# VH-VL binders against Large ribosomal subunit protein uL10m (mRpL10): the designs that were tried, part 160

Target 1, 224 residues: Large ribosomal subunit protein uL10m (mRpL10), of Drosophila melanogaster (Fruit fly) (q9vpl3)
Amino acid sequence: RGKINIQRPKAPHYERARVVAVTQPKYPELPKAKSCFKTRAERTQQQQENPYNEIIAREVRNWLDHSRLVAFFHLSSITADDIFRVRVQLHKQNLHLKSYGSKIIEQAVKNTRYEAIVPLFHSNHCIVFSPDPEKTAALLRIVRRVPQMVLLGGIVEETMLSRNQLVAYAQMPGLHAVQAQLVQTLSQAPGHLIQQLQAHQNSFVQVLDVHAKNQMNEETPKST

## First folded at step 10 (VH-VL)

Design gb71 (from gb1 with light chain N33Q; framework fv_anetumab)
Fold by ESMFold2-Fast, scan of step 10:
Structure gb71 (fold): chain C 224 residues (1-224), chain A 119 residues (1-119), chain B 111 residues (1-111)
Amino acid sequence: as target 1 above (224 residues)
Amino acid sequence: QVELVQSGAEVKKPGESLKISCKGSGYSFTDYWIGWVRQAPGKGLEWMGQIYPGDSDTRYSPSFQGQVTISADKSISTAYLQWSSLKASDTAMYYCATSFYYWGEFDYWGQGTLVTVSS
Amino acid sequence: DIALTQPASVSGSPGQSITISCTGTSSDVGGYQYVSWYQQHPGKAPKLMIYDVSNRPSGVSNRFSGSKSGNTASLTISGLQAEDEADYYCSSYDSYSTPYVFGGGTKLTVL
């Protein structure tokens, strides 16, 4: 409803200061030492040993509890300059873009009604939160022009919606009572939404398999 | 129908102050960026800066930062471009234009305000 | 002074097709799908003709089309008409501090 308590993730003062400060590209200065990559095992062990995961998980739960609109996106590689541009535009519409590690999200939603969203976050992702579900149309208008962000689905008034249902919701009248009723009419059980997303993933895998088989059936390129 | 109406032509001397206006109608004034584009006589277009009237967030081109002030009054759906001290090199046509996005394109343009600065 | 390169002039006869190029770098025209084109008749304000490389606003003739290859965007006008005689400007996103960078402009003459 727009009332945000002190436990809200990313204090408004911090986000406001960040938005105001975007006058020049900010790039982290690289130390002269060579960059090293941690192995997957080392990253996994560090996450398990991090005692602060629960603090961040509480932050995610607070966002979910205080947002009437939550939208989930696949996020392709994006520069710091481009993500700032997107964040500023979204913030103009009271839309808050956040990124959290998949383990943090899993910990945040474990044993809650939102546990079904975990599979959405096994690849690179981001989430947009808002206390105002009427901003769904503005959200879609903005992300339409951001090819790095692909809508996966969302939650409106605590109801899980697929991508197509969220798009349909955005085109409906802005009457609050009508919107709540329409959301319930469009809604599906979280399991069904996950099944739809998995079906699309299976179709994509099948397309890749067909492509691979077509490549194998072609004459092998001759080496020179 | 979206319309941007700009103030009339101005003739000024170097060192004088000036404030020109751009009044928007037919759209949600506080939900669109409004930008200023300069065109010197016989030259091309230069983006000067833009403002989001809903929160008065203002961004300037590096070339115009500190040389002009952009502001807006949402109660009368009007944006402004202001100089504290004009130079002869400020002689140009000044256009206001709107965009829903911070980037990309300006959908609608004002008719332009000609500013002539001469001694 | 101008970041994007356009030819100063181009000409064509009525009914013919002409193309205007707009060349930038990999960080502007080459890096984004945010290229727009504007038409400006003498003494008039610019009018948006193309946005996002190839999209037309409602009311713009389908004789106008846009494309991009690498660091060069192109505006093509088919079935050239006398009313098309104008200056044409391209624009591209560059960075958050410079969300609009214009080309130098191209004067189209209809012979």
Scores: ipSAE 0.719, ipTM 0.862, lowest interface PAE 1.0, mean pLDDT 82

Design gb72 (from gb1 with light chain N33S; framework fv_anetumab)
Fold by ESMFold2-Fast, scan of step 10:
Structure gb72 (fold): chain C 224 residues (1-224), chain A 119 residues (1-119), chain B 111 residues (1-111)
Amino acid sequence: as target 1 above (224 residues)
Amino acid sequence: QVELVQSGAEVKKPGESLKISCKGSGYSFTDYWIGWVRQAPGKGLEWMGQIYPGDSDTRYSPSFQGQVTISADKSISTAYLQWSSLKASDTAMYYCATSFYYWGEFDYWGQGTLVTVSS
Amino acid sequence: DIALTQPASVSGSPGQSITISCTGTSSDVGGYSYVSWYQQHPGKAPKLMIYDVSNRPSGVSNRFSGSKSGNTASLTISGLQAEDEADYYCSSYDSYSTPYVFGGGTKLTVL
């Protein structure tokens, strides 16, 4: 007669309001002197300290804070036309493919709750963001057909998931309540998430080699 | 299950306009591409173009760009293929087919609409 | 306009195995694993038999299998049955502007 009640996902504007509420007090001190009384040397140094990178890093933080689904991928060499095709298809499902330099990502997540993801970006990478975690199944359907993109793991409803956990989450399409319950169950499992994600990334060449051999010599084998 | 139902056969004269339809059911109409495939009498299959009904993003084959218009009305889950001025060479069977992906394969096909253009 | 090359006809006897080839270029069949095969009986709509080179949709007999080597994809039908007599079309991805290019079709006759 009763189960654990799972709440509806919050709208994007809720996450924005939440971030603002957590980040700043109701009435902070106005930084009056900083913008008006900087020396020329300080202003020149500020220009040299890549204000462009800080703007992009802020954009990355905004994506992370306003997305209930974030997926991390290793990205092999891919043509501009092929990545455009993938980006268009993802966008149809409210999935936003973004690529940022490793230094910008490190700067964006430094001293935040997302800092643990930094090691994932030491090689070629891309990230998919969405405000809708129900799109995880659609994401995997699309990326399954893009061999240059290899899923490393992700974040769903603020819970870090390995590749296998994210795949398991996506395998239960139907009711979002069932998927949310699965996320809670998976998040209780102990483990070294980052090591698991790195292992999947390092296995990319092996997966491609096995797939090529299977296509030529054997029928497509079923992974257990 | 997924079903695509197309409008009935048409017999027209050169120069006339025509709009044929393809109604989808049993799936999320706005999450799948709908393509149009032509088959001239006794000939093979030719992809004409496709539309994503969710945002009306439409793509055409170079051979059919400017020759036809593809549109969709998501309120009634129906896609359309339209000619402003028919030619005798437009005589063919026209299939609609749906795919989750912009590329690859068409999972489900309509029964076809035969269009005959003769004087 | 035919982008992919298929033999015009192929024949076999009941219980035999036959293979239909589909040859393109390094930019389509050779460059991607987006090859599909369709079966069309006279007067009927095409039916998807194989997608992504070798995958079968639900309800398609395991007698149908697909493979690819270089620029040539192949459809193999084992244990031929009379009901397999039909036209078979291959399709491949080419580019964003031409996401579907079809072969000329192969008429399978079961003798």
Scores: ipSAE 0.671, ipTM 0.829, lowest interface PAE 1.1, mean pLDDT 81

Design gb73 (from gb1 with light chain N33K; framework fv_anetumab)
Fold by ESMFold2-Fast, scan of step 10:
Structure gb73 (fold): chain C 224 residues (1-224), chain A 119 residues (1-119), chain B 111 residues (1-111)
Amino acid sequence: as target 1 above (224 residues)
Amino acid sequence: QVELVQSGAEVKKPGESLKISCKGSGYSFTDYWIGWVRQAPGKGLEWMGQIYPGDSDTRYSPSFQGQVTISADKSISTAYLQWSSLKASDTAMYYCATSFYYWGEFDYWGQGTLVTVSS
Amino acid sequence: DIALTQPASVSGSPGQSITISCTGTSSDVGGYKYVSWYQQHPGKAPKLMIYDVSNRPSGVSNRFSGSKSGNTASLTISGLQAEDEADYYCSSYDSYSTPYVFGGGTKLTVL
């Protein structure tokens, strides 16, 4: 039954999206000597988005629209075996860890209510989706044991929250309806929240730089 | 309070089957891993395997794969460890223990079930 | 089956401080901060004393502390008391197939 659990519909769709994103045909750039004269229309045609990117972007929009919990993370260097361990643990709690390229994220949220989150994805990132906002506490409990994943913020019940607000939401006892109303009451204007999330992103980059330097210093004596 | 209560001591002969139990209370049974840890007389601790009761995902130590069966019944918050045919070398104290994570530590332990296999 | 190396025995007098070592490899103790320590009194179940190298669960005396340097984790017990006399086991994450590897155990005698 572990094989059936691994082959659940969400897992096949995830693997398919990754294969399409990686193996999809991309238009190779022509040698400049063969493309030295181009009309505006020809240049526009050459810059046209790959149709498969739109398919994956639509999948991302579906995750955003049908998930009542979305959490954004900065992702530091992590081994394939370690991320697999984390994915399995998250999946036990109906939490779905996804990684998409920044251009696909931008294409997915363009002209949507989520467009303001694009700056969060200019560095290495991953996103966790869940249809169940009550799983926020479980999510935070799992990721505190994964130093490579640093919480930037998220969306709960269509409301953008900072890292601190997500932590506060996770600690709230009570009914879902009460929690949703409280979240809406405590929330800030989208622009203000995005500014706070961007500030947190910069702080995380600084923490990661310190961590990387500490790792390098530790490994230098160890490797010799 | 989180508590794990295990079944009583067993005295068996080689070749007999056995199923021991571990009942959890005071926590969400389906959200925690339940592991089985063996301790032979006068020896140290040895991880045998663990199960996630929410979906019955079961993982075994390479040393115990095929030697025992781990299962759980989430309707009564009980995990099981089972042998189809006991050997004298199975004589040991068996502990169940629970962890939120697949890895790291067991934060709550059962009192242990002593299994003695002798002719 | 012993994966991590601990001294078989350690002894101290009441009021003294002692340290128990737990040595692994770069793939277990050295590679992760998932080191835990358990106390076991004769005839009793193990009790978690330390997790994530240095964290204490609620109810564990602050006389118990943990640390790690390279491939060696250490449990330090300050202000030794008679009730500290027990077996101590370390544990570390190794891999997905072996998420728990235990040390051989250390018998602490309080003389």
Scores: ipSAE 0.675, ipTM 0.836, lowest interface PAE 1.1, mean pLDDT 81

Design gb74 (from gb1 with light chain G31S; framework fv_anetumab)
Fold by ESMFold2-Fast, scan of step 10:
Structure gb74 (fold): chain C 224 residues (1-224), chain A 119 residues (1-119), chain B 111 residues (1-111)
Amino acid sequence: as target 1 above (224 residues)
Amino acid sequence: QVELVQSGAEVKKPGESLKISCKGSGYSFTDYWIGWVRQAPGKGLEWMGQIYPGDSDTRYSPSFQGQVTISADKSISTAYLQWSSLKASDTAMYYCATSFYYWGEFDYWGQGTLVTVSS
Amino acid sequence: DIALTQPASVSGSPGQSITISCTGTSSDVGSYNYVSWYQQHPGKAPKLMIYDVSNRPSGVSNRFSGSKSGNTASLTISGLQAEDEADYYCSSYDSYSTPYVFGGGTKLTVL
């Protein structure tokens, strides 16, 4: 074709196409009227009890359905520069850090096999998604350098794993088939996943409460 | 296991072009950053820049941006440092080194390539 | 310019302890726990001795330890031995555009 259309860019290059393919929603886009008449679309959303939440919930379900690795983290206060640095490094390894409100996560997983994860998101949180479960070792290597991210647990090959089980999985870098077999073996262990995840969450929340009270103390007035 | 093998010493005249190499083995070449570090005779270490071979994302020190080109060839697990026109002040030992983290330490180092530029 | 400040030289006798400082700014050493230390013997490539302020790679003697306070990181070598005579360099994370910054280096002489 003889014309370069700068008003309608060509399809994304390989790297962008890969990311978009995983996150691409399987539901209709918002009405085009939103692009042309934003004020009307915004008023319509307000009147219809925020349909935006359902669209994002479907995005979350799409991530869960198309990711063979999902890891859940508690996220402490972190600077924009620090989270940006972490996102860049994660993205290099085909690991995608996402953050969604707890209400949206609850809406996304309601009536699904993942409904049990909702309690993990009562405080600040983030989720890392990847289509490649072999990147679990890379994920753990990266987050070890990020004390603000505390691993709670995850899902590998559709199997819920505790923090310790994810660490064990990461240390077995064999063939993908061998890793899948290992995940099945780990899931046959006593099911303390929910108890371990809840214990971690409860203990950490208690630590945060104590820390918050200490931060309100006059002994830390110079922290800016 | 991890090894970085650099090209041999070079003796050049001012104005000549040069491309030196660093071949990685024993690790996933496209999953690690490769940095270039310069050391002038009797002087300290200077970070020149680094490249992520997986997508050719390259970062340069302000002092070296526009002075050198860093590149990589994934098919042969080799990174390059190139000058279009050498100066006498480019006389130095040049090291390549790997880091898993773009912000982190250099775990493994090459032996170094001595470049001497004199008339 | 040298971005991180180190003393040009330090000296000690066998069996003594010495400390090498590395001073940056609030935007590098002060903000991040990504301080590394390298040892370089004459004519050899540098060797990583410490990463993330205080962690040792496998194969590095426990005589080497690292710490940080404010904008200053420190490398401490206890029980000095003749083989410790080398140049020592610190490095820190700076920014996305220029993630690495080296110190000027410290020459350690073992008398």
Scores: ipSAE 0.626, ipTM 0.802, lowest interface PAE 1.3, mean pLDDT 80

Design gb75 (from gb1 with light chain G31D; framework fv_anetumab)
Fold by ESMFold2-Fast, scan of step 10:
Structure gb75 (fold): chain C 224 residues (1-224), chain A 119 residues (1-119), chain B 111 residues (1-111)
Amino acid sequence: as target 1 above (224 residues)
Amino acid sequence: QVELVQSGAEVKKPGESLKISCKGSGYSFTDYWIGWVRQAPGKGLEWMGQIYPGDSDTRYSPSFQGQVTISADKSISTAYLQWSSLKASDTAMYYCATSFYYWGEFDYWGQGTLVTVSS
Amino acid sequence: DIALTQPASVSGSPGQSITISCTGTSSDVGDYNYVSWYQQHPGKAPKLMIYDVSNRPSGVSNRFSGSKSGNTASLTISGLQAEDEADYYCSSYDSYSTPYVFGGGTKLTVL
């Protein structure tokens, strides 16, 4: 009695907790919904920032789809006149020198059988395309005189080849059947092929480092 | 074996036209550049120009641009050097030579064609 | 046409070594390693002796060697023989007059 009917200053904690839960302003759901809306807005803005990347990536895929020969090169510093001279000679042999950013290459080959080539394009690079795989010998003969272009590997008849395998292919006679058989034989060891491509890339980096050191040593006056 | 065979010696008068030839054999004619080199009597070698027979792309020395025409006929593996109107100063030995590279050396040479222009 | 600078004549005795210079500019000899040397006997077509500064074609004697320092390329003939008596011409890629420029030529006399 004691004021039980007149005053009820306490309610069970669980009833108050339930009221709080029912009246909760849905903050946990708003952040999720707002996050989705922000993601869409950010995606739209990202597309506006990089609309040309997809267009160029489509061009790269077209070159890959229509080329029976694709060769990958590391490209050292080269003048506009030198690259123009090289392009002229390559074009005479139906060889087409192209340069694309690494992000564009990654976008072009994503979810394709050639995605493994992406690591080759971490540094300055260029690609030579041709519909004629018999021009591999001509390609290698041309680039022998271009020290700024270092062969990393390639794709012949849709088969990924290391530098050494591409050189071997170039030495075959102009009999398409014999060359195709070599490509098929070389494609039977994909683990070794990928390892060889990585090894050549690492060896090239080491060669560049040695060359840079040698150039510095040659420029330093050596007289007592 | 690569061989370049040039046409025989010519004796012409000023104002006459002339076309001399260089026939290639033993190699892929359309995959090599063919250049023309002039040597006036008692003088040195002068590069006149060159042609890529595969697409007939022709490059001339500034000194010979517009003075001569270089051409090639793929069907008979023959390159040509032509004058529309000869001058006495055109008297010289003319060599054709072949190179795989646009910028490279001439590794095979023809025997030369002596052109004499006098009245 | 602009020619590369060579001495008009050089002479030597059998067994001696001689050197022929070929001087250009940065736009030809200096910036590029595409220097070639040709030997021409009287009444004959030129013969390629050296390409890419220092490389010998198959069949060319190892007595012939090439080098380059700055804008000057050099042809050295060691163990000089009577048969080496000829005119020698250098050539280089030239970014200005593309693709070739020849030197003025050097007459080698073997005494």
Scores: ipSAE 0.530, ipTM 0.767, lowest interface PAE 1.9, mean pLDDT 80

Design gb76 (from gb1 with light chain G31K; framework fv_anetumab)
Fold by ESMFold2-Fast, scan of step 10:
Structure gb76 (fold): chain C 224 residues (1-224), chain A 119 residues (1-119), chain B 111 residues (1-111)
Amino acid sequence: as target 1 above (224 residues)
Amino acid sequence: QVELVQSGAEVKKPGESLKISCKGSGYSFTDYWIGWVRQAPGKGLEWMGQIYPGDSDTRYSPSFQGQVTISADKSISTAYLQWSSLKASDTAMYYCATSFYYWGEFDYWGQGTLVTVSS
Amino acid sequence: DIALTQPASVSGSPGQSITISCTGTSSDVGKYNYVSWYQQHPGKAPKLMIYDVSNRPSGVSNRFSGSKSGNTASLTISGLQAEDEADYYCSSYDSYSTPYVFGGGTKLTVL
C-alpha cells in the first residue's frame, strides 16, 4: 500500500537539481517493448500451446524408436488400483504400459512412418512398449486376464501388424532371425494401411460382442 | 513337472528367530510369484505376502507387514519366510504357493511347514 | 482375516450334487472375475480346483464347476464321490494391497 507514495516527485527547484544531476541516469531506461504485438502474441501462443507437450512427444518418439515391440490397446474404464496392478505385472516381463493423450501421440508420430496409428487413439487407449519382441506371448497371456484392455494391433521390428498377425507372431517359438523373417512374411503390403485400420476396428467390435456373450453364458441363466 | 518343496517342521520358543524355505523346480523360478499362506490350527487360509524372485519385489498383507520378512535366492530357486522374534500366536502351518500373476490364483502349492511356538 | 462368507459345512450322498456359496462385496466378488476355489484334504496342502470363476486347471474333474451371480460365487460338485470329502476354500481379488482374500472354508461331508 505504500506504493502510492513512490511516484516520482515533480522536478525540484535549483537547490535539489544538483543532487538529481549527480544521481541521474544510472539505471536502465524503462524497457517498453516497441516490437510488433503480433510477433509477441505468436511467440506466447507457441510457448503456451506446446512446451510440455513437445517434451512428452519426444518421450513417445524415444519409446517408439527404441522398442522392437509396440502394442496398441483400447482401454475401457479402469480404476487407478487396477491399472497399477496391470502395470506392475507387465513390468515384470519388461513390458511398459504407457498412456498418452491423443494430441501428444499425433504430435509424436507426425511426419513419421507411424502417423497412420493416430485414428486408433480417438477413444480411450494405452500402449505397451518392449525392447524384446519375444515378450509378445507374455503380453498376450497377461492381457487375456484384463478385460478392460482390448488389443487393436501393434508394431514388431518396425513393421505394422494387425491383431491376428500379432497373435500369430506370439505363437512362434524362435530365434530373432526367424522372428524377423516371420514379421516380413506377416506384414501388410504397401497401400493396405486403411484396410488394416478398419480390420482392427472390426476386430475390436467382434471382441466386445464375444466378451458380452461369454459373460452372459458364464452367469446363471438370465432372460431380459 | 512343477514342484514346491518346503523345509521340515520346526519347534521353537517365544523370542527365537526362524527362517523356513520353499524350493521351486520344474518351472521358470524368476517368472512366477511365490506367495506365503498361513493356516492356524483348525482355521482357514490367510495370505501373508508374496515375492517376485526375478527382481525381489516383495508385497505384504497389511496384517503381516513388519511381522515377517519374505526373501528369495534365485541362484538356488528358493524362497524364504523369516521371523526375527517368534510369538506363540505364530503357531501354524505355512504354505508356499506359486502364480504367474500377482492376483487371482495359486497354481501349485508346497506340502507345508508346521511351526510350533511354545514354552 | 476372513473376508468372504462360506457356510461352515455342507453334506451330500454319493452320486448327488452339492453347491457351496462364497459371498463377498461389490468391491471383490461382485467386481472381479478372479474367483478361485481350493480343495484341502486333512493334513494336505490346498489344491486349485477352479480359477477365474469357472475355469478348471488341467487334471481337475469336470464334476467340479464354478459360477457367479452378483456378490456370490458358487462351487458345484456333481456325481459326488467319497474322495470329494474335504474342506473347500474360495478366494477373490480385492485390491492391490490384498490380492488374495479367502473365505472361512466349508467342510464337505459325503454320507
Scores: ipSAE 0.689, ipTM 0.842, lowest interface PAE 1.1, mean pLDDT 82

Design gb77 (from gb1 with light chain G31R; framework fv_anetumab)
Fold by ESMFold2-Fast, scan of step 10:
Structure gb77 (fold): chain C 224 residues (1-224), chain A 119 residues (1-119), chain B 111 residues (1-111)
Amino acid sequence: as target 1 above (224 residues)
Amino acid sequence: QVELVQSGAEVKKPGESLKISCKGSGYSFTDYWIGWVRQAPGKGLEWMGQIYPGDSDTRYSPSFQGQVTISADKSISTAYLQWSSLKASDTAMYYCATSFYYWGEFDYWGQGTLVTVSS
Amino acid sequence: DIALTQPASVSGSPGQSITISCTGTSSDVGRYNYVSWYQQHPGKAPKLMIYDVSNRPSGVSNRFSGSKSGNTASLTISGLQAEDEADYYCSSYDSYSTPYVFGGGTKLTVL
């Protein structure tokens, strides 16, 4: 014995409301691929329409407009204590470490000459800003001792530079005016620079793997 | 060349005040941390604290917080370590040392200042 | 209190190799690759010999090498010479409030 239903519909010749209820997706019955796609699209839509995101995007544009040095980094897992230590040391050299979501960066650089850098920020990242391009050498000196931060490239005096060009710029001694002139010379073909920045980003997977095995991985014995 | 020159040896009585100095040359004084390291007679090294002369940001070891004052004068590229009231247990060699980084290692060291507190 | 553990003394003959250990915890030596080694001759200031576990400053002999395994860092001196006789101190980063913690020091005697 169980509960006896008074009446089970035989199957009405036409049950529009019932057919709609049966065919309409429910949360547990929603295809995972469609559910994930809809959620991602909805997040993208909400983020673009969020007034808070536009405020932060304006902040990013302000940093870009008032910084003569901008450096882009891949950022591996790092503790709050460790990032604080690095942030304080950078601040001593008028270098300002900032982290922004990739969508906010995309919104900030949209319709600017820097829009092409957006692919650099699809992984974990951080940016260092400074009004003083002469601090590039100090920046690289600090970051060489921080294995979690890997240089991707940057902007110096509004000129996009690859990792190698930025390293070369840092090694140039002398007056700021002379260094600025050399930056213009190093920027031979801006179109080619995008490919160079992307190539260096791809090379970081290999660099990070080698570095993790030899230096960052505390479990791994030293190779020499 | 980088050089740190410290003030001469001091002989003091308990309760007296003292200020010793460390003058830096051959590098950008305001871009490097200057730390103070103590070595009691026949004992090892112990970090007391350090200062960044560029903004006078000063950090102390928990063991020395409130026991000493660290300061710097950018105009003469000199850092200082100061006691308001010395104790016999303050008898030690005091080194200043400089580092570009807040952490890690001290690249260059002063010759040391011997402080003797007795009686 | 000594934060890092070193043997009080070690000895060797000219031409031999010796190793000095420096043992900390998983929060200092075991966590960070910011281990440095200092040489101190009697009556003189310490001199940096090794930084970042295994790197040598310019001017330091290649007879000096550093390594780390787990919570223990090691300084190895090959081809011992009379002038190597000194006290050796290790140091490690621990935290922002204690960026330098030192070992108790090891006296190296060369016959």
Scores: ipSAE 0.721, ipTM 0.863, lowest interface PAE 1.0, mean pLDDT 82

